# VH-VL binders against o97563, part 17

Target 1, 195 residues: o97563
Amino acid sequence: CSCAPAHPQQHVCHSALAIRAKISSEKVVPASTDPADPQKMIRYEIKQIKMFKGFEKVNDIQYIYTPFDSSLCGVKLEANSQKRYLLTGQILSDGKVFVHLCNYIEPWENLSFLQRESLNHHYHLNCGCQITTCYAVPCTISAPNECLWTDWLLERKLYGYQAQHYVCMKHVDGSCSWYQGRLPLRKEFVDIIQP
Key: E = the ipSAE of ESMFold2; O = the ipSAE of OpenDDE; V2 = 0.75 times the mean of E and O plus 0.25 times the DockQ between their complexes.

## First folded at step 13 (VH-VL; framework fv_tixagevimab)

Design i3 (at its last look DockQ between E and O 0.84; V2 from the best seeds 0.00; counts 0 for: pae E 2.1 > 2)
Fold by ESMFold2, look of step 13:
Structure i3 (fold): chain C 195 residues (1-195), chain A 117 residues (1-117), chain B 109 residues (1-109)
Amino acid sequence: as target 1 above (195 residues)
Amino acid sequence: QMQLVQSGPEVKKPGTSVKVSCKASGFTFTSSAVQWVRQARGQRLEWIGWIIVDLGNTNYAQKFQERVTITRDMSTSTAYMELSSLRSEDTAVYYCARYDEGSFDYWGQGTMVTVSS
Amino acid sequence: EIVLTQSPGTLSLSPGERATLSCRASQSVSSYYLAWYQQKPGQAPRLLIYGASSRATGIPDRFSGSGSGTDFTLTISRLEPEDFAVYYCQQYDLSPPYTFGQGTKVEIK
């Protein structure tokens, strides 16, 4: 399956929920009640540790669903372990929590210092900012609330230094700029991002 | 069991240096930050500086900027604070504390550093 | 640098009474980066409240925090004998240094 590139902040902003959870068990279930429909889902039973986004829709999530087939963007999670995951996903019309490979899903232990801080405080608060992927130079902002995402341009990978260590932050005047919290801005980013 | 264990008490002469260790166990060290704080007898807590463990970046209070070095060893889950050019007013208990998810929730037991001639 | 001023300096109360401790910042501080600690003689500080109002793990309900901007409050609803200690606020907003207030000593009247 193929996914449009998105910064972790965009994933959190565009998802209905973001949680930290362990996976208790898994079960293959039918995708629908139609007996002619051969499609299958994996139902993961989870232990929710913390919810970062989604409080207005759900409280404590017991089950999440994903396609059985990886060609349909099914995601494999390690069950019956102490492994913690960041899970982002959607709530389907029937109330099921749905996740797939194009969501932002990571082992919690793989998240950087800033990503953990941003899940608790920054990502959700800055969804009014626009993050635009730069594929080539020249790459310039086209609106005051825009941050230019340069990981692909500079590092040729989906989740580079900006994805791991930067938040596009909205200022009082409505403009946005990259903010790395407690770290100085890297010189490479300053030279490219600041016109 | 989550804890920070600091090295033992130190007695030092003025003009020398001291290096205090802070060993983490029971939590992920690499995705945290560690602050160093000191407290002279009967005085307030004083922030010295901190290190963001995964990147190794540090910030120091201006008062200590020229004399302090904070480092870490990710393979042993240990943070270090070295204070040089010691003076009698550096006599204090030195604490480390780990930062994660908006708080400094785990503190070391403290290391008494005494500077006397 | 952001200066935190705690008041009162000393608060003399009896067990069972309510304690109200103030922490005022010289500049606005994000509530997310404001914490309260308890410290007893010979011990490391103990986290009580983070995010201005969230209780740390294992902290009893009698401790509560509130406030925003420049004014923050720690309340102990009914003092227990073990609550007589020194209390510190700390701010760790994004720009260092991360400063402490001078402390409020809560002592037995």
Scores: ipSAE 0.539, ipTM 0.794, lowest interface PAE 2.1, mean pLDDT 88
Fold by OpenDDE, look of step 13:
Structure i3 (fold): chain C 195 residues (1-195), chain A 117 residues (1-117), chain B 109 residues (1-109)
Amino acid sequence: as target 1 above (195 residues)
Amino acid sequence: QMQLVQSGPEVKKPGTSVKVSCKASGFTFTSSAVQWVRQARGQRLEWIGWIIVDLGNTNYAQKFQERVTITRDMSTSTAYMELSSLRSEDTAVYYCARYDEGSFDYWGQGTMVTVSS
Amino acid sequence: EIVLTQSPGTLSLSPGERATLSCRASQSVSSYYLAWYQQKPGQAPRLLIYGASSRATGIPDRFSGSGSGTDFTLTISRLEPEDFAVYYCQQYDLSPPYTFGQGTKVEIK
């Protein structure tokens, strides 16, 4: 399983739901009601703590589903623990909540200050912005409503400084730029984001 | 279970410094911010400054910029407020408060700082 | 800095009555960053409302917040004896300082 890198903001924007939850238990279940279908799923029973996105689609989520096999991007969560997760995912046609490895799933304790705040406000308010992953130089925006995400380019990791401490904010004129309100921009990003 | 516990009362002379501590428990300290607020007897709440814990970034009210230093120790989940060049006007109860998910939802019990000759 | 002006300075009411407190900002404040606190003598402030209209955990539903821009309101639908206290608004918009209003004292008539 491989996923295209995406900023947490993009993950939230492209997900049907975002919740904070504990994982109560897990169970292997058939992927479908078809006996001829050998595919399996892991069903996690969860305790929803807070919903950040998806209010209009689902109320209280009791179960989430993920592929059994890691090769199919199945996610392994710690059940029967007090560990809290940020879970993003989709809602299947049958109403089931589905998550996989390519969704933004993170232990709650690992989230940064800004990420935690942004789940409530900044992310969903700025889904009109496009965050583009920079893989190589030169990396330039193609439209004013685009922010360049350089964590992979500069830090060679999936979630670096920008993922942790920046939000791509939409301005009144429709353009977007990295959030500077409470956090200063790092010098190493300036040359890339302002070509 | 979430709480902020502040250090005890202080009696200081003018010109000296005071450092008040605010120990956090029951939540992820590193993902929060902490503001410091003071209140003289019978007076309004006055904002001093705050610190974003994971980054260490601070902002101070202009009135205190030259005299206040807010710090944090992530290993002990403790925030500090040091005020120097103390004056009688600095006599007040000093509060710390946690910021998380868009609000200052937990406050310390307050620390009385008395500045007198 | 953003100056928050609360009114009235003192509100004298009886238990069971409706209390309406105003907080006016010198410039527009994002609703996401306006909070109301209750403070009783000898105690630390207690968060009542955040994001202008969101009730904090454990806060009774008789407390409600509303407003946007420069005008914000805290409403106590039916005053209880324990509600007589001083109430502060605070803004913590993107740019510090995160100033407080001067407070409104709700006292028993």
Scores: ipSAE 0.811, ipTM 0.908, lowest interface PAE 0.7, mean pLDDT 94
ESMFold2 (binder alone), look of step 13: mean pLDDT 92; pTM 0.940

Design i4 (at its last look DockQ between E and O 0.47; V2 from the best seeds 0.68)
Fold by ESMFold2, look of step 13:
Structure i4 (fold): chain C 195 residues (1-195), chain A 117 residues (1-117), chain B 109 residues (1-109)
Amino acid sequence: as target 1 above (195 residues)
Amino acid sequence: QMQLVQSGPEVKKPGTSVKVSCKASGFTFTSSAVQWVRQARGQRLEWIGWIIVDLGNTNYAQKFQERVTITRDMSTSTAYMELSSLRSEDTAVYYCARYDEGAFDYWGQGTMVTVSS
Amino acid sequence: EIVLTQSPGTLSLSPGERATLSCRASQSVSSYYLAWYQQKPGQAPRLLIYGASSRATGIPDRFSGSGSGTDFTLTISRLEPEDFAVYYCQQYDSSPPYTFGQGTKVEIK
């Protein structure tokens, strides 16, 4: 299973839903009604605590589904516990709520202050911004609505400082820039390393 | 049960400092913010400043910027507000309040600080 | 910098009556960053409404909030004896300080 890098904001913007939930139980089920299809899913029964996105398509989610096999990006969640999860995912054509390893899934207690606030107020309001991953220098903005995501370049990890503490915010002129909660950043600040 | 418990009343002389504590229990302290607010007798609530607990970032009202320091100790889930160069007009009840997900939903009981000669 | 002006300063009403409290901001405030509190003598403020219109946990449905931009309203649909108190609005949008209104006292006629 391999995942394209995405900032938490991108995960929220590209997912059909984002919720906070506990996992009640799990059950292995067939992936489809086709008896020739050998694929399995894990069906997790959940208790939804809060919905951050997905109000138009789903009201209260009882079940989520993930591939049984980790090679197909199945995700293992701790069932029958008090552990709260942030879950992002999609709605399949048959109406099932689907999650996998490449979605943004985190224990709620691991989220930063800004991530919690941004799930409630910022991420979904700023999906018109483009977040572009920087892998190497030079890395420069190619459009005014673009924020450069440098966690991999500067910290060599997927979810670094910008993922935890920054949101890419859209301004009235259509441009975007990184915002660290209650302190605006200087516009045009870009972390780059030049050889 | 979520609680904020503040330190007890203080009587101070002008020119000294006071440090008020605010101990949190029953919620995740590290992913919250804490504001400090004061209220003199018969007056409106006055915002002093706040701290974002995980990063330690602070913001202060300009009126207090030169005299206030807000800190936290994540190991004890405690926020602190220190006000220096005390004046008689600093006599007030000082409150802490927890911020999470758009709301200041839990408030400490208040700490009376009296500044007199 | 943002000044919140509450009106009226005092409401004298009887139990069972509707109370309407206004909070006007000197500039636009995001509804997400607007809250209402109740305060009784000798007590800390109690959160009633956050996000301009969302009731806090345990707050009766007779309390409601509305408004956007510069004009916000707290409504108590049918006053109960325990509702006679001072009510404050607070904004915490953008730049500090995160200011309060001067309060509206709701008192028994």
Scores: ipSAE 0.661, ipTM 0.839, lowest interface PAE 1.5, mean pLDDT 88
Fold by OpenDDE, look of step 13:
Structure i4 (fold): chain C 195 residues (1-195), chain A 117 residues (1-117), chain B 109 residues (1-109)
Amino acid sequence: as target 1 above (195 residues)
Amino acid sequence: QMQLVQSGPEVKKPGTSVKVSCKASGFTFTSSAVQWVRQARGQRLEWIGWIIVDLGNTNYAQKFQERVTITRDMSTSTAYMELSSLRSEDTAVYYCARYDEGAFDYWGQGTMVTVSS
Amino acid sequence: EIVLTQSPGTLSLSPGERATLSCRASQSVSSYYLAWYQQKPGQAPRLLIYGASSRATGIPDRFSGSGSGTDFTLTISRLEPEDFAVYYCQQYDSSPPYTFGQGTKVEIK
């Protein structure tokens, strides 16, 4: 399984839902009701703690589904533990919540201060910004509403300093820029659609 | 289960320094922030400053900028507030409080600091 | 700095009555960063409301917060004996200091 690197903010914006949850149990289930389909899924029973995104699409999430095989980007979560996860994912046509390795999935305790703050107040308000991964130099923005993500380029890791400590904020003029979460975000740096 | 436990009461002379500790347990300290607030007897809450734990960034109220230092030890999940050049007016109960998910939701029990000659 | 002014200074009421406390900011404050605390004598403040209108964990539903911009309100729908205390609002929206109001004392009539 290979995924295009993305900033956590981008992951949240491109996901149908974002929740904090514990994993109660796991079960291998058929991917479909078709007996001719040999594909398997892992069904995780979860205890939803908080929803950050997806309120209008789904509630009372009890199960999440992931491919059985890692080759198909299946995700292995620790079931029957007190471990909390941030889970982002999609909603399938049949209503099932689906997650895979290309989604932003992290133990809750691994999240930075800014990431926790941003899940509640910042990421969803700045989805009008495009975060572009820089793979090589030169790396330049193509539009004013674009932020360049340089963690891979500079640190050679997926989630570096910018992923942990920066938000790409949309200004009132529609431009975007990185902001480090030292202080609460200024109103002028937040999308006008803020409720 | 989540709690902040502060160090014991302090009696100090004017001109000296006091360092109050605030030990966190039951939550991920590194992902939080901690503010320090004081309250003189019968007076209002007064904001001193705060620290973002994972970054170590601090901000102080103007009144205390020259005398206060807020630090944290992530290995022990402890925040510190040091106030120097103590004055009688600094006599107060000092509180630490955790910030997480948009709220200062857990507070320490308070530390009484008495400054007297 | 943002100055928070609470009113009234003292509110004398009987158990069972409705209490309405005001917190006015000298400039606009995002509702995400406005909180209310309860403090009883000899105790640390206790978070009641955050985000202007969200109840903290374990807080009874008789407590509610509302408001936006410069005007915020804490409401206690039906006062219980244990609700007689001092209440503070705090903002942490802009640059420090994250100021408190001067408090409102809710006392027994």
Scores: ipSAE 0.848, ipTM 0.916, lowest interface PAE 0.5, mean pLDDT 94
ESMFold2 (binder alone), look of step 13: mean pLDDT 92; pTM 0.939

Design i5 (at its last look DockQ between E and O 0.77; V2 from the best seeds 0.72)
Fold by ESMFold2, look of step 13:
Structure i5 (fold): chain C 195 residues (1-195), chain A 117 residues (1-117), chain B 109 residues (1-109)
Amino acid sequence: as target 1 above (195 residues)
Amino acid sequence: QMQLVQSGPEVKKPGTSVKVSCKASGFTFTSSAVQWVRQARGQRLEWIGWIIVDLGYTNYAQKFQERVTITRDMSTSTAYMELSSLRSEDTAVYYCARYDEGSFDYWGQGTMVTVSS
Amino acid sequence: EIVLTQSPGTLSLSPGERATLSCRASQSVSSYYLAWYQQKPGQAPRLLIYGASSRATGIPDRFSGSGSGTDFTLTISRLEPEDFAVYYCQQYDSSPPYTFGQGTKVEIK
C-alpha cells in the first residue's frame, strides 16, 4: 500500500466526506454479493459525532468500510472505544462509505488548533485553491491560485508546520495564499516564495 | 467534564502586578485557545487578549499591549494572565474562556481583582 | 476595530412574549465568528449561540440566532422568568481585538 502525499486541506477537498466519530464495533463482511469474489472488507459501526463535509450526499452515517487486507490499504481502527477519530473517505456507487489507509485519518485529540477550526470553517470553503508539493528547490508559484506546500522540503516530513497550522485561502481576486489571519507566516515560507 | 478553574480573589496596591491562573480540567487544552476578558462593576465585557495554546502565540487589545502578558503551561493545562502597573480602574472581575471549534464554550468562574491604596 | 452596537438597550417584557435583540457591526463579520452570551448578576457569561445561529449545549430551543454581514439577531421565542439577564454579542473574526456589544438588558415586567 503506497499513498500519494496530500495536505490535509487536499484530503478534505478530494474526499466525499469528513466526519468526527467513535467506532462502536467491527465485523468482517464480503466485499460484494458475487460468491466468486474472494475479497473481504471490515465494516465498522460508528457513532457519528459531527459531519464537516458530505451532508449533501449522506446525513447520519452508521457504517464505514475498509479493505480487510492491509495490502489493499485496509485501515485498522480501535473499536469499542471512547477514542474519537477524524475520518475522511469516499462514497461508493452502492452508497457505502469507504475509507482506506491513504485517506486523512487522525485521532481527534492529535489535531492542532487550526486544523480543528479549518475542518469547521476553512478547508471545504477553499477547494478552489491549488496546493503544490515542494520536494526540492527551485519551487515557485505557477498560478495565482497556488500555495506551495513546503513541509517535506523544510522539515523532511509530510505533516509538518503547514499541514498543522495553515490553510490555503482564496481571496476575492481569485488568488490564493497561506492563511495568516491568526498566525504569522513563518520566514522560511517567505524565502521559498521569493526566489 | 471540561471546566476552567481560576485562582482566587486578589487585593493589590497601585503600581504592582497581578497574575491570574486558569486551569483546564481536560486533555483538549493543547489544541484550544484561551481568551481573557474583564468586567468592571456594572460595565460591559472588555476583551484583554488571547493565546493560541499549541504555538503560544498571543494577541492583545491595544489598551493592554504594554502591560499584559498571557502565557500557558501545557504540562499543567494552565493559562496565565499577568497585568502590571495596576491602577484603580483595573478593579474588575477577570474571566478566562476556552475557544474550540468556533466558540468560547467554557468560561472560568471569574477572579475578582481589587486595586486600592 | 469592529464596533458592535446592540439594540435596544433595555427590553421590558412579560413572560410568554417574544424578545428580539439586535447586534449591528461597524463592518462585515463572518457569521462563523459571531456569538451571543447571557449573563446574570454575579455570574460568568454563558454561551447561548455560536456561529450566529447554532445553539450551544444545554441551551433551550426557545433561543435562536440569525443574521449575517453586519446585522445579527437573537430571538427568545417565548420568554420565561428565568431569562431575565443581560445579553451580549461578541465578534472574534480574524483581526483582534475581539469586541463585545454593550449589552441588552432583558427585564421581566
Scores: ipSAE 0.601, ipTM 0.826, lowest interface PAE 1.9, mean pLDDT 88
Fold by OpenDDE, look of step 13:
Structure i5 (fold): chain C 195 residues (1-195), chain A 117 residues (1-117), chain B 109 residues (1-109)
Amino acid sequence: as target 1 above (195 residues)
Amino acid sequence: QMQLVQSGPEVKKPGTSVKVSCKASGFTFTSSAVQWVRQARGQRLEWIGWIIVDLGYTNYAQKFQERVTITRDMSTSTAYMELSSLRSEDTAVYYCARYDEGSFDYWGQGTMVTVSS
Amino acid sequence: EIVLTQSPGTLSLSPGERATLSCRASQSVSSYYLAWYQQKPGQAPRLLIYGASSRATGIPDRFSGSGSGTDFTLTISRLEPEDFAVYYCQQYDSSPPYTFGQGTKVEIK
């Protein structure tokens, strides 16, 4: 399983739902009702704590589904624990909530100050912005509504300083730029569009 | 379950310093911020400053910039507010409050600081 | 700094009546960073509303917040005996200081 790197904001924007939840139990279930289909899924029973996105599509989520096999991007969560997760995912045609390894799934305790705040407002309100991953220099925006994500370039980390402490905000004129909120600017993490 | 417990009341002389503690429990301290607010008897709430726990970044109201220091100890989940060069006008109840997910949702019980000759 | 002015200073009402409290900002404040608190004598403030209109956990439905820009309102639809207290608004929009209003006292008529 291989996933394209994405900023947490992009994950939220591209997901049908985002919730905070605990995992109560897990069960291996058939992927379909077709007996000829050997594929399996893991069904997690969850306790939804809070929904940040998707409340217009689903109410109280009781189960989430993921591929059984890690080769198919299945996700392993800790069931029967007090561990809380941020879960992002999709809603299948049959109404089931589906999550996989390429979704943004993190222990709640790993989320930063701004990430927690942004789940309530900033992320889903700024989905009109595009966040482009910088893999090498030069790295430049192709449109005004684009923010350059440089965590991999500068820190060789998937989720570095910008992922943790920045939001790509859309302005009235349609342009986008990194917003660090109440945090101080750090020179080494300033993107090219805001030199 | 979540709570902030502050240190006990203080009686100080003018010119001295006081350091109030605010111990957090029941939540992830490192992902939060803590503001300090004071209230003199019969007066309005007055913002002193705050600290973003993860980064240790602080901001203070201009009135207190030269006298206040807010710190945190992540290992003990405790925030501190130290006020120096105490004056009688500093007599007040001092509160700490946690910031998470866009709000100051949990407050300490308050610490009475009395400054008198 | 942003100055928050609350009105009225005192609101005298009877149980069961509707209370409307105003908080006006000297400049525009993002709704995401406007909060209301209740404080009773000898107690710490308690968060009622955050983000101008979101009820904090455990806060009864009779409390509601509204407003944007420079004008914000806290409404108590039907006052309960325990609702008689002082109410403060606070803004924490981007740049400190995160100022409070001077408070509105809701007292029994």
Scores: ipSAE 0.821, ipTM 0.913, lowest interface PAE 0.6, mean pLDDT 94
ESMFold2 (binder alone), look of step 13: mean pLDDT 92; pTM 0.943

Design i6 (at its last look DockQ between E and O 0.55; V2 from the best seeds 0.69)
Fold by OpenDDE, look of step 13:
Structure i6 (fold): chain C 195 residues (1-195), chain A 117 residues (1-117), chain B 109 residues (1-109)
Amino acid sequence: as target 1 above (195 residues)
Amino acid sequence: QMQLVQSGPEVKKPGTSVKVSCKASGFTFTSSAVQWVRQARGQRLEWIGWIIVDLGNTNYAQKFQERVTITRDMSTSTAYMELSSLRSEDTAVYYCARYDEGSFDYWGQGTMVTVSS
Amino acid sequence: EIVLTQSPGTLSLSPGERATLSCRASQSVDSYYLAWYQQKPGQAPRLLIYGASSRATGIPDRFSGSGSGTDFTLTISRLEPEDFAVYYCQQYDSSPPYTFGQGTKVEIK
């Protein structure tokens, strides 16, 4: 399983739901009701603490599903723990909440100040911005509403400084730029033309 | 369970400095911010400054910019407010408060700082 | 800086009455960053309302917040004896300082 690097804001914007939750238990279940289908899934029973996105689609999530096999991007979560997770995912056609390794999933305590803040306020307000991952130089925006994300390029990791401490915010004129949040002490514009 | 515990009362002479501590427990300190607020007797709350814990970035009210330093120790989950060149008008109760997810929801019990000759 | 002006300065009411407190900002404030606090003598402020209209954990439902832009209101639907205190609004929008209003004292008539 391989995933394209994405900024947390992009993950949230492209997901059907974002929640904070504890994992109560896990169970291996069939992927479908078809006996001929040998595929399995892990069903996690969760205790939803807070929902940041998906209010209109689902309420009070009890179960989330992930592929059984890691080769199919299955996610391993710690069940029977007090550990809280930020979970992002999709809603399947049958109404099941689905998560996989390429979703933004993090222990809640690992989130930065800005990330926590942004889940409540900044991210969902700025989904009109396109965050583009820079893989190589030159890396340039193709539209004014685009922010270049350079963590992968500069730090060779999924969630570097920009992921932790910046939000791509949309201006009145429709353009977007990097900010260290609305609440944080300084709004530093990171205009990267050539990372 | 979540709480901020501040250091004890201080009596200082004019021109000296005071450093008040604010120890956090029951939450992830590193993912929070801490503001400092003071209140003279019978007066309104006055904002001093704040710090974003994981970044260490600070901002101070203009009135205090030359005299205040707010710091944090992530290893001990403690925030500090140091005020120098103390004056009699600095006599007040100083409060720390945690910010998380849109609010300053937990406050310290306050630290009385008395500046007198 | 954003100046918050609270009114009235003092509100004298009896238990059971409705209290309406105003907080006016010198410029528009995102409601997400507007809070109300209660402070009793000798105690630290206690968060009542955040996000202009969200009740903090453990706060009775008789407390409610409303407003947007420059005008915000804290309402106590039915005053209890323990509600007589000073109330402050605070904004922490955009750039510091995160200023407080001057407070409204709710006292018993």
Scores: ipSAE 0.815, ipTM 0.904, lowest interface PAE 0.6, mean pLDDT 93
Fold by ESMFold2, look of step 13:
Structure i6 (fold): chain C 195 residues (1-195), chain A 117 residues (1-117), chain B 109 residues (1-109)
Amino acid sequence: as target 1 above (195 residues)
Amino acid sequence: QMQLVQSGPEVKKPGTSVKVSCKASGFTFTSSAVQWVRQARGQRLEWIGWIIVDLGNTNYAQKFQERVTITRDMSTSTAYMELSSLRSEDTAVYYCARYDEGSFDYWGQGTMVTVSS
Amino acid sequence: EIVLTQSPGTLSLSPGERATLSCRASQSVDSYYLAWYQQKPGQAPRLLIYGASSRATGIPDRFSGSGSGTDFTLTISRLEPEDFAVYYCQQYDSSPPYTFGQGTKVEIK
């Protein structure tokens, strides 16, 4: 299983839903009603704690589904635990909530201050911004609504300092720039992003 | 039980310093921010400053910038506010409150600091 | 610095009456960062409303908040005797300091 890189904001914007939940149980179920189909899914029973996105599509989520097989991007979550998760995912045509390894899934306790604030107020409000990966210096924005994501360049990580502490925020004039909430921008990010 | 417990009352002479503690229990401290607010008898609430616990960055009201230091200890889940060069106008109840997910929903019980010559 | 001005300074009402408290900001405040508190003598402030309109856990539904931009309102639809207190608004939009209004004292006749 391999995933295209995406900033947490992009994950939230591209997902049908984003929730905080505990996993209460798991059950292996058939992937389809076709008896000749050998594929299986894991059905996780969840306790939804809070919904950040998806209000127009679902009221309360009882079950989420993921492929059983890790080669098909199945996600292993700790069931029967007090562990809280941020879950992002899609709603299939039959109404099932589908989650896989390439979604943004994190233990809630691993999220930073700004990620928690942004899940509540910033990510879903700024989906008109573009986030583009910067692979090498120099990097220059190609449109006013673009933020350059430099975590790979500077830290060799998918989820580095910008993923943890920045949101790409749209301004009144339609431009976008990195917003750190209540933190000053790091100089090295400013020099790369706004040359 | 989720709570913030502050250190006990302090009586101080002018020109000295006071350090008030605010210990968190029952919630994740490291993903929070903590504000410090004071209230003199019969007066309104006055914002002093705050700290984002994870990164340790602080902001202070300009009035306090030269005299206040807000810190935290993540191993003990405790925030601290130290106010130096105390004067009688600093006599007040000092509160801590934690920020998470858009609100300051947990407040400490308050710490009375009395500055008298 | 954003200045919050509350009005009236004192509101004297009987139990069962509707109370309307105003908070005006010197510049626009993102309503997500606007909160209301109740404070009784000798106690810490108690969060009532956050996000301008969302009730905090355990707050009865007679308390409601509204407003955006520079004008915010706290309403108590049917005043109870225990609602005697001072009420404060606070803004904590982006740039510190995170200021409070001067308070509205609600006196029960």
Scores: ipSAE 0.662, ipTM 0.836, lowest interface PAE 1.5, mean pLDDT 89
ESMFold2 (binder alone), look of step 13: mean pLDDT 92; pTM 0.941

